# Ledger of designs, part 39: VH-VL binders against Large ribosomal subunit protein uL3c (RPL3)

Target 1, 266 residues: Large ribosomal subunit protein uL3c (RPL3), of Bigelowiella natans (Pedinomonas minutissima) (Chlorarachnion sp. (q7xyp4)
Amino acid sequence: AAAARASSSALVALPGGRMIEVPHMTKDYRDVKVCSRQRKWEIREHMRDPIKMGLMGTKAGMTTYYDDEGIAHPVTVIALEAGNVVTQVKTKETDGYDAVQLAYKETRDRTIPWPERQHLRKHGNVKAMKHLKEFKIADVSEFTPGQQLKAEELFEVGDLVDVSGTSSGKGFQGSIRRWGMKRGPMSHGSKSHRQHGSIGCSATPSRVYKGLKMAGRMGNERKTVKKLPVMMVNDEEKYIVVRGSVPGKKGTIVELRPTKIVGKHC
Short names: E, the ipSAE of ESMFold2; O, the ipSAE of OpenDDE; V2, 0.75 times the mean of E and O plus 0.25 times the DockQ between their complexes.

## First folded at step 26 (VH-VL; framework fv_zigakibart)

Design j2 (from yc with heavy chain K57R, light chain S30H; at its last look DockQ between E and O 0.82; V2 from the best seeds 0.00; counts 0 for: pae E 6.0 > 2)
Fold by ESMFold2, look of step 26:
Structure j2 (fold): chain C 266 residues (1-266), chain A 120 residues (1-120), chain B 107 residues (1-107)
Amino acid sequence: as target 1 above (266 residues)
Amino acid sequence: QVQLVQSGAEVKKPGASVKVSCKASGYTFTNYYMHWVRQAPGQGLEWMGYINPRTGRTKYNEKFQGKATMTSDTSASTAYMELSSLRSDDTAVYYCAREGWFYDYYFDYWGQGTTVTVSS
Amino acid sequence: DIVMTQSPSTLSASVGDRVTITCKASQSIHSWVAWYQQKPGKAPKLLISKASSLESGVPSRFSGSGSGTEFTLTISSLQPDDFATYFCQQYDKRPYTFGQGTKLEIK
């Protein structure tokens, strides 16, 4: 009796012009439950494992998935543009720590500074890429320069990931919005609803202390959204779907890493 | 230099099996999927499936599901395809081919082909 | 399955001619098309990927264009070594499919 409408996802444009409609989420999602007994067991298992490899992607857009019970699940489609190629593999004996450097988003040679282009040539003879990022992981032995990472090899439906990216700029903002400061009284004849309260002493010192929370720019900073379930992985059509929102607007480059820390309160 | 060298021609009777090999050199074998493509006499090309040599995972064209079995040996940098229960319509040239760049499944390097002939 | 239809099935031309081979898909495959050259008794050789990207070592007289459902391979000045069979291939969706081929023969 609880038959869901046949997949009603909006079309999402991937970089390069390909349009996709995310298919109806499989019953595998029904097994991926936040704060369930099974879900908590899965989270604990991942916390016990060594840090595993991630990859980079591009935010393509958001859509809504309705499950069999009619509950809406907001999802973000993350496109896999040309890249995710291993360049440099760092080990404790060569560099003092274990890490894998990825190159992401193929570009023209003329777009890349000469030193960066030579770095890519030296490490795996990789084509010109716009972005380089290191991933510190526990075991680098399986990664070689020039290796292209496949998302279906790294992630399964139900895995939790942390997604990092640059948040959108919000411009200049007042202290209430930026810092969550309390507003003044609304109903008692007060006209100071959104103004800043006292910011310092008038006599000693007759100045604003450094570090005081004040109005200023908001956003345009690196943020990580944690514990997002992977809903779908599709290497052929070059996308990953995660539940929830992801930092930045469409086109923002994001980094997906396996969740390192899961809270006690799921 | 990337090179794919396949095993020699085979003549088989109906109902037999054949195993074709494809030895890769000039690149890291586990970094690229290996595909198999057939060409029947006087006909076009048909994609059969692929193997991921890093994980052993395979995907088959539905037409060849249950007919073909793809495996690999990473220590030998060699991919294998076994055809079971051969029929006369399995007579063809079988190619191994390496996947293209950036998740794209065009084929930038091909083996020389292995002719499999099935006759009673 | 996505059907790739090539035209013409055979093409007769002389050295120095400009030739064009067309490939039409039964549905949009965006730009995920490759072109191959196959000489008798040999494996196919990749010429073009992503509809228009020329493979390294392929002469510049070869070019590709198109998007969506219709794609072309053009040889600007035909050489004696270019007489072969040409295939298009889509790699947008499994199963990856090839055109039936265009045999380019000497007039």
Scores: ipSAE 0.207, ipTM 0.630, lowest interface PAE 6.0, mean pLDDT 79
Fold by OpenDDE, look of step 26:
Structure j2 (fold): chain C 266 residues (1-266), chain A 120 residues (1-120), chain B 107 residues (1-107)
Amino acid sequence: as target 1 above (266 residues)
Amino acid sequence: QVQLVQSGAEVKKPGASVKVSCKASGYTFTNYYMHWVRQAPGQGLEWMGYINPRTGRTKYNEKFQGKATMTSDTSASTAYMELSSLRSDDTAVYYCAREGWFYDYYFDYWGQGTTVTVSS
Amino acid sequence: DIVMTQSPSTLSASVGDRVTITCKASQSIHSWVAWYQQKPGKAPKLLISKASSLESGVPSRFSGSGSGTEFTLTISSLQPDDFATYFCQQYDKRPYTFGQGTKLEIK
């Protein structure tokens, strides 16, 4: 058992310039079971049959959280800006699939196209929102247009979530950084330190195969980090804290979804 | 048009209970949190708590914990607040108020208020 | 609890006057302030949210400003209908708290 370490609150800036103090883990975290052998988060029984509705948020930043055992956890604070309003409920009957569309991040009417404004007005008389995302869920009957979703209603401490977003753009990168390729020798007269090396055979096939990993643009793509535990949910302060890193830079929009659990993972 | 219509004035004796109703119309009742605010005679406004009509989840001001019980009937689009163990200092006008959008905890629509008088 | 202190408690003014009411928070609350107008025997009416956002149907003579700890409600030209009690409210932290009110009276 790690010695208890005196922990200080971490300050994180939320969108709009408000600073929040992320408190240390509450009593609720202690209820999160960790598999002793592999330190894997145990799936709570309530996670087996969740509403499976997600939320959108804004990545506010990362900080370190110390638990009651003095263990340091890297955490990401996700700000909950104005939004997460149901704009449309899609059903198998009407659209061929079940999903709930959420609107996120309030904006001015002039900043969104007229068709989109009309869509928001038609479906629940929702204010102008910058982002629209669909969440596929098993049961849409509990959702109605105009419904406001709050994090505390959907997530609890200890829940596992999949966080999706657009990863940070890194520009044009070499093969080593982009694909984790090994470098060549640095000594013995080597002139191929960080070069890609061979890209194929001369005679057969006498071409470079499609999909060969090479230097190129890295990042700025949709990525999902799976099975992140929720550390804190605070609707008053308008944030959710998850353990680990999430895709994107500060200020980017992320999607939080309940983790799809197949079988027993502990 | 959004309207919140509250029940009529109540006169109660100390130790009694009173249940105030707030009927909502003009909007989807379950889409908005309903708050309760009281105002003692000649005093300011005091937030008591809220209920999520959809889930029934409540949050109370600590000052009113155990004093006020908030409930809702979705079929009737009505929110209720019950005050127990009434005292003279519970004499006030009680308002139901609809929460604004999202995480904006201001109140955009109010009931007309219900006067509760506690007298011996 | 966050304390909202309004000043003045009572204000006498004439029709056409510029009136300013101030509300000071005991701690920084960013812009999470609302302003209400209450007439005798009536429920409060929302005037301004987010410190400066004028609600629909509210006359343009009303304006709000401020951030952090100091907030102001301004009536540019007082009208007869504006004589009422005004309240500020913070909604940064629970419990949500109101100012003590400012009674605007006719001079």
Scores: ipSAE 0.426, ipTM 0.792, lowest interface PAE 1.9, mean pLDDT 86
ESMFold2 (binder alone), look of step 26: mean pLDDT 93; pTM 0.946

Design j3 (from yc with heavy chain N31H Y109S, light chain S30Y; at its last look DockQ between E and O 0.71; V2 from the best seeds 0.00; counts 0 for: pae E 4.1 > 2)
Fold by ESMFold2, look of step 26:
Order: C-alpha cells, then sequence, then structure tokens
Structure j3 (fold): chain C 266 residues (1-266), chain A 120 residues (1-120), chain B 107 residues (1-107)
C-alpha cells in the first residue's frame, strides 16, 4: 500500500558507488506561481534579482518522493563529481563582459587537448577537467581562479533552479511546431506552386523553396527545465536533489543555475 | 609551497580564554576551508570544526559547540580559533589544517601545532 | 559518530620488513579514508587519501587498500624514516573521526 511507499524509496547510485535514498521531507520548496507572459515582461527590470552563480553536475538517476498526503513526486539526483573549480574570471575591463568560467569533472591529462590543459594550468593551476562552461553573472568580485565552488554555499533547500543539459535523442520526427522548423510563407516555394487550382497569388512572391527540412530534427538539443525546487543539497556525500526531471539520461552533464525570474511577484 | 604557521604555546588558568592563530601562505587563502584538530596529551586526534575564509561560515563538531569560536582575517591570510571558559581537560595541542580537494575533508597541510596548557 | 578502530596499537618491526596496519569503521564509509604519519612532537603528514590514492611526494613503498568498513595501510620494505605513529581518518560524515593510532617501533 501507500504507507509502504512513503517509507521505502528506491536507492540511487552515485558515480563513486555510494547509494543514497532521498529522505522523506515535508513540502519545503518555494511555491511557484505561474505568471502570464505579459506580467513577466512588466516586472522584468524592476523586480529582477541579480544573476547569481551556478554550477555543474551529473544526472545520477531518479527516484520517488512521497509527500505527507501520499502523492508520489519524481525527483532527480544530480551527482557532484570532482570539479566546479573557477578557472577564468572575466571582467568588463579584461574581456568586455563579466563572467566566471567553471571547470567540471576531473580527468587524466592525456584525455584533453594540450592547449586546453595549458589553459587550465595558466588559470588557477586547475587539474585536467572534461568540461568548461562560462556563467555570466552580475557580480564576479567574490570569485578567483582556482576556487572550488561548494553547492551548499550556492543553493539551499527550497531554492528554485533552472537545469540545462543536452536532451536525449528521440526516434520521433517532429512537426515544424515541435522542432522549431521553419515554415514556408505560402505553398508557392515548394515544387508544387499550386496552392489552389492554377492561380498565382499576386500578394506573395515565390522566392523560397523547401528542401532542407530533414536534417537535425531528432533530439540532442540543449534544453532548460526551469523552476525546479531544490530538495536536498549535500556536499559531503556529493549530490543535489531537485524535484522533477532534468534533460538527458543518466550520466548527462547538467548546469544548475538559480532561476532568474520567479513567480512570487505575480 | 603551502605553509601554515601557528602562534606560540599558551599557559592559561581555568576560566580564561585563548586565541590561537594560523597564518597561511603558498596558496590562495580563500580557496580552501580551514579546519582545527585537537590532540590531548597521549591521546588521538579530534576534529573540532572548520571555517570558510571567504564567507566566514563555520561548522563545529557538537562536542566543541560553544567552546570554540573560529574566525578568519582574509587580508592577513590568517585563521583564528578562540577557546573560552578553559578547563584543565582543554589542555592539548591544537592544529590548523587545510582541507583536501573536491569536497573532501581530509587534511593535506597542517600547522606545526599550538600547545595550550590550562593549570591552576 | 563513526568509530575508527586501528589494529595493532603497537607494532615492532625491523628495517626491510613488510608491515600492515588495519583500520575498521563502525559503518560503511565507502572509500573515504585518509592515512597520516605523525612523528613525536610533529604535526601529522598525509600519506593516502580515498583509501588508495598516494599523496604526491610520498614514497611508493606506502600503499593503501580497502573499501566499505575495512582498510589497510601497507609499508613494503621499511626504512628508518618510517618509524612513527600512523592514523586513519574517515571523511564520509561529520564529525570526521580518527583511529586511535598505531605506533610503529624499531625492533
Amino acid sequence: as target 1 above (266 residues)
Amino acid sequence: QVQLVQSGAEVKKPGASVKVSCKASGYTFTHYYMHWVRQAPGQGLEWMGYINPRTGKTKYNEKFQGKATMTSDTSASTAYMELSSLRSDDTAVYYCAREGWFYDYYFDSWGQGTTVTVSS
Amino acid sequence: DIVMTQSPSTLSASVGDRVTITCKASQSIYSWVAWYQQKPGKAPKLLISKASSLESGVPSRFSGSGSGTEFTLTISSLQPDDFATYFCQQYDKRPYTFGQGTKLEIK
């Protein structure tokens, strides 16, 4: 029954072999109100929090969290592999914009190109890392090369985060709406220039042909899942738990960023 | 080369306070947490807590909560630990130690130790 | 608190001997164990982290193994400089705890 589910969640394996179970918790994530698109536009510059630093992680797996009412909620465990070390700190004075470059997932020196290894050595004497990503943030003054970011310093239980990663490939061929494929203006750029019988629309010239529609439609896009509550942060055991799903399959590298615009002011 | 240099030995009476310093060099002080470890005479090692020098945030072993207060001065690259209401069982060697790499709290560099003696 | 129990408490050995020191945890700590060497009147020195990763500058005669609850430090072919006290430490969960120590003495 339902009571058994509340006390016995499946274990999730972290990359180091540690097994974790997300403990039962009260609903302690922030309430997320859905703003209309117009309302978000109105408040964007007056109520916006400064952009804060994020970090990277590895999708370790999903399990089920049962709330006090017995309702099952999916949660994703995101492992913190060795990394999240600041390399370059960019400022308007040095690089024309403010950003912090972060290195993630320690690897052997021979796994990365020599120029990248030299870049890491030059900027904070950082160990060899598989992934580098810039985070454009409002205030870079607190970050210096070689600094290791701690998840418990950046996030607390209940914070809302946006999680970005490369989506899983799908065998589905999407329509223009689902894959963002371009639309022709009218059915006059196709090989069949006849929209109705044999008429020529005097208002719409025939300047574009279709023929490029099939490449790159199937998955493997960068996606961001927004406003996911942080359910648990544990630096010592090296994981973060968020409510819901994140892009990609187990092993996908993801970026966690504080949500830029929250709905609490709607 | 990483080096942690602690303040000299102290002799105190019961009820007094003592403040031990740990000056760091050879690395960027704010990049690593600083831990404190105690070794009573003839005894093993006990972890006391840590401080994040960048933010000032601390975490204490519950055994030392209220006894020890950890602070730091980033401009001097120096960590401090103050022991209050000293008792004779606070007599020990106190070490500062730098945390390891990648969220790991083993200690890759140690200060030379500061002997604190509490006697009547 | 996770208790770390070392054995033996004292070990006598000669130069050239192979020595093994064991550390047992009261619960699984996976691989989060470090080993330290401490000479009288000196601070501990890190030898090994993550149960088996040798620290830079530590002689290759030192090695570590184990996972879960039982861990070993092995010194092949002892040298005169190796006579000291050795500690294990877990860093899986706070408070981070140390073994009681193993004193390695010259026979």
Scores: ipSAE 0.349, ipTM 0.665, lowest interface PAE 4.1, mean pLDDT 79
Fold by OpenDDE, look of step 26:
Structure j3 (fold): chain C 266 residues (1-266), chain A 120 residues (1-120), chain B 107 residues (1-107)
Amino acid sequence: as target 1 above (266 residues)
Amino acid sequence: QVQLVQSGAEVKKPGASVKVSCKASGYTFTHYYMHWVRQAPGQGLEWMGYINPRTGKTKYNEKFQGKATMTSDTSASTAYMELSSLRSDDTAVYYCAREGWFYDYYFDSWGQGTTVTVSS
Amino acid sequence: DIVMTQSPSTLSASVGDRVTITCKASQSIYSWVAWYQQKPGKAPKLLISKASSLESGVPSRFSGSGSGTEFTLTISSLQPDDFATYFCQQYDKRPYTFGQGTKLEIK
């Protein structure tokens, strides 16, 4: 039985310079079930009804959340800037697949290409937005162009979400850091401490196979972290809090998608 | 053009209830939250709460919790506010107001107001 | 609740005057302030949002400024149509609250 620690409010800076205090969660955390053996989040009963739609947000930063049991949780605050407006609804009949396109992050008209501006005007009379993303969903009938989506309407505490974004660029990295390769001996006359080592055989194939893991650029790739629990949703202060880390540095755009639920268990 | 047209003035006795309507036109009714604001005679404006016409979700000012009930009819593009157990201090002009865009909780469009008078 | 203290309560001015109305918040609300104009027997009309963003159709003589706890509405040159009551509103936190109003009267 972990002693309940007095939770200090964590301050997080949102885009635009607004500071928020992430409140301590008490009641709602109790509803989050964790799988006993693997410390995996269990799918809640309400998750049987799949979240219908995702959102875009801006990674504001990470902080630590302490629950009522005194357990520290690393959390990411995702700011909800102006946007998340439905611009286009794609259907099987019109486009060959069902999806909802969202616009995110209001911007000036001059900052977006003319075709994109016209697209926004044509399909939803939406203001100029910097980002457009499609969300494939099973039922698009509930969405109409011009519709504003709010986080509280789509997500509840305890929901599992897949968060996608562009990972932080780390530049050119060695094989150890990039791929987790082991280093050579540091002693016994070794001259190959952090070298890559063998990259193939001489006779056969007498070449380096394509795709061989080597040193190179690391990061700046689309990554998805799956099954992150929503810890807090606050449309008043315009943020959502998820447990764990999400791709990207502060200020990057992230996509929150409903987790694909396979089965009833973790 | 966005228009919010409210029902006419009401005179009620203490203890009675009144239901005010707000018919919206010129925009998609379900795309915007509808708020209610009251103004007592010679007084300032007070936010009462809002309704999401799409979901029916409501949020009330604690001051008006139990006093005001907000509902909507999407087919009629009409928002309703019912005031129960009317008292003399409930005498005011009641406004429906459309929320702005993108979590901007200001009101860009207003109804003409409905005067509710509570007199013995 | 966030209290919005508006000053002055009444202001007498002449056509052509520069008028300034101030609204003070009980706590920092960043730029989440709106200004409304209300004429007798009419609903409030939105003038300014986000402390300084002029709404479409509002004359350029209206301007808003401020951040944090102090906000101002300025009319650069008062016109006959500007005599009304003005309200500030915060929308940083619920419940959303308004100032008590400033009645602008003709001198």
Scores: ipSAE 0.418, ipTM 0.785, lowest interface PAE 2.1, mean pLDDT 86
ESMFold2 (binder alone), look of step 26: mean pLDDT 93; pTM 0.952

Design j4 (from yc with heavy chain W101Y, light chain S30Y K93R; at its last look DockQ between E and O 0.58; V2 from the best seeds 0.00; counts 0 for: pae E 7.1 > 2)
Fold by ESMFold2, look of step 26:
Formats: C-alpha cells, structure tokens, sequence
Structure j4 (fold): chain C 266 residues (1-266), chain A 120 residues (1-120), chain B 107 residues (1-107)
C-alpha cells in the first residue's frame, strides 16, 4: 500500500508483500509514567492495574520514524497475520487459573496433528493455526472462543508493551542456554524431579543423545523486551509499530503483552 | 450452520425511511463484522459499509455517508441498517454479509436480501 | 477507488465447455480477490478467496488464479447448475469494489 501511495521513505514489507510506510505520529509517548523497580516492590497487588489482553504478531522489519519535532525514532513494524483468534478460555473454576489461549497464523490442516485440530474445532471452530499461546489475564469474562482480537481494540498509541520472542542465534547465546539448563532441571520445580529424581537431566555422561540432547540452534531462547511504547496501530493494513527493537529476525513470531505496572500507580 | 435472515420486502414513498434487519445464527455474532451490500435492479454490487457488533463502530462507503445508518443489537444477534430520505434510485436489494476471517473483507455468508422499492 | 473490470460481460456456452472469466484491477491488489456466483433472485455465493483458495463445498471444477492486477476464474467443465452471473471483488482497500459481473448463459 505504501508503494501505491508512491512514498519514497521508510517502507517495510509485510508478509505477503504489502508495503507500508510508518505514518507521522502526533501523540507524545514520552508522557507515560513507568514504575521504578523499588516502586514495584512497594506496590501491593490490589493497587495494580488489571493485566489486560495481548496478542501475537510477526516481526516485519525496522525503520526510522520522524516525529513532529524532527527527532528520529528507531521502530519495529510487527505484522498482524491471519490469526489472533481466541480458542480456549480458562477460568479458576475450570482450570485453576484465568487465561485466554490465542491461535495465530493460519496454516493447512495437515500441518497440525489430529488432536490439535480437534482442540481448535471444539474451542470456537477455529481454522488450523501454526501457533497456540496462552495469555494470563485478570478478567477473562469478555472473551469468547472464536473471537478475533483486533489490535486497535486492545492497544492505543502510547501504551507500553512487553514483546517476547525467540532470539536470533548469532553465536554466543547458546552458552547462556546451556548454563540455564543445568540450573532449572536440577531444582524441585518439575514433577519428574519430585517423583523419581528425574531422568531428563540425570547428569549421566552416556545418556546424551546425538542431535536430541544437543541444545539445537544456538541462541534459540525466549527473550522479552519490556516497556516498548506503541507508536502506531493499524488493523486495516495489519501492523503495529513499537519503538525500539524486538527479539528475533524478520519473520519471528512475537507476543505483545501490556506492561504489568504502569500509569497512575507509579 | 451459519445463517443470516433478513427482514421482508419494503415498499416506501420518496422521503420516507426504512430499517432493514439481519438476524445472525450459527456463530457468535460479536466475533465478525457485519457488512451491507446493495444491488440495484439489473446492476452489480456496491459495498455500503460495516459495523463491528462488539463495539458499535462503523465505517461507511462515502457514497452512503448520511444515507445509511448501521446499528446492531448483540442480545438479539441482529444487525440493522436504516436508509433515510429515500429516493427512487434507492430501489435495490440490500444484503447483509458476514466478513471473512482475519482482517479479510470478503463475504463468506450472505443474507437472502431485502428488496426495498421506492415509488409513489 | 479501485475499478474492477470483468471480461466478457456476457458469455454464451454449452454444458461441458471450459469457461474463463477475467477480472482486471486498476491497481495492484496483490492476491486479495474473491469470486462470487449469483443466481437470479438469490444472494451471491462465495466461490474463491485469496485469488485461488476454493471455498468449502464448491465443486473442484471451479478454479482461480492470478495476482497483481489480472485474475481469472475458470470452470473446467460446465454443468447446468453453473449458468449464473459471476462477480469478482477486491478486498485490498476501502471501498471494497466489485466487477460489473459476467452473465454466463446457455448457448
């Protein structure tokens, strides 16, 4: 669409080849208050804003955006591919906690195992999707299986979001993953560790399987970049723009979640 | 089994108004935008606009701005379109149509159509 | 507004014929085209979305192709039920516009 407008600057290609140009921003996102670390520890949970729903997107690219004052902002365009459909709604009564499961990025039926296809059919008759992610939120009553979430209904310019995704692997992040693996599996957090003393990470040298026991791709780990201002939301052209960088390369699936503590309590 | 059932045919005089209803069943009404499309006799199809049943937000084709008013009643799973200041060239069949998945504005289910005839 | 131009406006054909209907957009709409069939006195019925994706319950003799500005609906072997008017529709940007229609008649 940016190519159809004949704009020469800051074009970003969305999945499917549509080009967009990040439009001029009129709202000053710098007015948003953010809690300090110390303030967060002082705030009682009942005084915090309720956790609101997020959504998923695909990293499309980065560009430069100029505000009214001519200041350059590095921004990331996050595409909204087919999806963000509510599937399962979990409540404390049914599942012991409140959460909404989203399906994202339509795919063909044979890519998805039969049990998962039945799950999607049972919960809102949702088409086959590549990704299912759970969002724990304060109030699930407004969400219905089969509901499609629109970014303009969830976010506005100036909101702060936490963006999670799988990091790109240019070398050394694999070493961090290998240290983290020993710490987590050796704790009593897993039911396998409590029941049988765990076979998964028994530290036996000959227990490692080639290919399976290897960490796989280096740098393949979840990272969350917190407190990114939303610069633009456009459901018609299917994108969100946030200030700064997000995890992963172009095409990485990311989760956008509202920052937990922000606003009047800070 | 998605079904859109529209109100019956209307005959009106110039200057009057008409309100067409479209009752949805077989799906969650608030999960999809509802569009309206008209077809003048022997002519093609014209997109008129849509309503988001969850929020009440509407968008209109500029040609119908001020002519059409789209509303909905979520408790009745029903969308409405009111045409005001009717003229003889408003004679057409008016369809409601459900928006396709995922920001895609093709129409996968249509109502049977409501014929509005404006004549003296 | 994006103008969708169909050709031909009227097409006469016999049962068993292969029929091709073309739709040309005034600007690139990538692959955001739908095709509809409409019988007299009936609502349009969706056949194809995304230029080539056949809708559930539509016979496999229908197919679609194209991208950018030129799109084609093909019926490989006409059946008596296929005599109707066909419309293309772009849904890339507002206002969403339809072709003028192609009436497929018995020869």
Amino acid sequence: as target 1 above (266 residues)
Amino acid sequence: QVQLVQSGAEVKKPGASVKVSCKASGYTFTNYYMHWVRQAPGQGLEWMGYINPRTGKTKYNEKFQGKATMTSDTSASTAYMELSSLRSDDTAVYYCAREGYFYDYYFDYWGQGTTVTVSS
Amino acid sequence: DIVMTQSPSTLSASVGDRVTITCKASQSIYSWVAWYQQKPGKAPKLLISKASSLESGVPSRFSGSGSGTEFTLTISSLQPDDFATYFCQQYDRRPYTFGQGTKLEIK
Scores: ipSAE 0.111, ipTM 0.608, lowest interface PAE 7.1, mean pLDDT 78
Fold by OpenDDE, look of step 26:
Structure j4 (fold): chain C 266 residues (1-266), chain A 120 residues (1-120), chain B 107 residues (1-107)
Amino acid sequence: as target 1 above (266 residues)
Amino acid sequence: QVQLVQSGAEVKKPGASVKVSCKASGYTFTNYYMHWVRQAPGQGLEWMGYINPRTGKTKYNEKFQGKATMTSDTSASTAYMELSSLRSDDTAVYYCAREGYFYDYYFDYWGQGTTVTVSS
Amino acid sequence: DIVMTQSPSTLSASVGDRVTITCKASQSIYSWVAWYQQKPGKAPKLLISKASSLESGVPSRFSGSGSGTEFTLTISSLQPDDFATYFCQQYDRRPYTFGQGTKLEIK
């Protein structure tokens, strides 16, 4: 058993400059089990039904969270700005698939194209929002245009979520950093310390195959981190805390989606 | 047009209970939280609590815990607040108020108010 | 609880005057402040949200400013219809609290 550590609050800056104090986790964390061998999160038998709907948020930053057992957890605070309003409900009958479209991050009318503005007005009379995203869900009957979704209604501590976003741009990177390639010898007269090395054969095929991993731009692509446990949900302070890191820099938009779980396994 | 119409004035004796209604129209009732705010004579406004009409979830000001009970009827688009064990200091105008948008806990539309008078 | 202190409690002014009402919070609440106008026997009317965002249909003579602990409501040129009681409200955290009100009277 880990020794209990004194609880302290962590300060995190939310979008707009507001500072919040993130308290340490309560006893509600016990709904998530960490597999002893692989340290993977699994849903315990007493977990609630799977989450039905996701949200958008803004990555506020990372901090350390201590649970009631004194274990330190790296966590990401996701700010919940104005938004997460249902703009459109798509159904198999109308659109060929079931999904709920959410609008996120209030903006001025002049900052969005007229067609988009009209779309928001037509579907639920929603204010101008900067981001629109669709969430595919099994049952859309519970959602109506204009409906405001709150984190506390959708998420509970211990829930597993997939967090998607655009990863941080890292510019043009070498093969070692970009692809995890090994470097050459640093001694014995080597002149190929960090060079890519061979990129193919001269005679056959006498070309570089498409898709060969080489130096290039890294990051700024859509990434998803799966099975992140929700550590805290606070609609009053307008944030959700998930364990681990999420894609993107501070201020980037992220999507929280229900984790797709097949069975109960680590 | 969004409208919140409250029930009429009530006169009650100490120890009695009163139930105030707030009928909503002009918007989807379940899409917005309904709050209750009271105003004692010559005094300021005091937040009492809210109800999520969709889920039935309530949150009360600690001051009104056990005093106020908030309920809703989605079929009637009506929110209710019941005050129990009325005292003279419960004499006030009670307002239902719709929560604004997007985690903005201000009140964009108000009922006309219901005067509750508690007198012996 | 966050205490919202308004000043002044009563303000006498004439039509055409510039008036300023101040609301001080007991702690920093960023910009989570709303302003309401209440006329006698009527419900409060929302004027400003987020400290400075004017609500639709509210005359442009109304403006709000402030961040942190100090907030102000300004009427640039007082009109006859503006004589009322004004309230500030914080919605940074529960319980949501209001100022004690500022009664704007005709001088």
Scores: ipSAE 0.431, ipTM 0.785, lowest interface PAE 2.0, mean pLDDT 86
ESMFold2 (binder alone), look of step 26: mean pLDDT 93; pTM 0.949

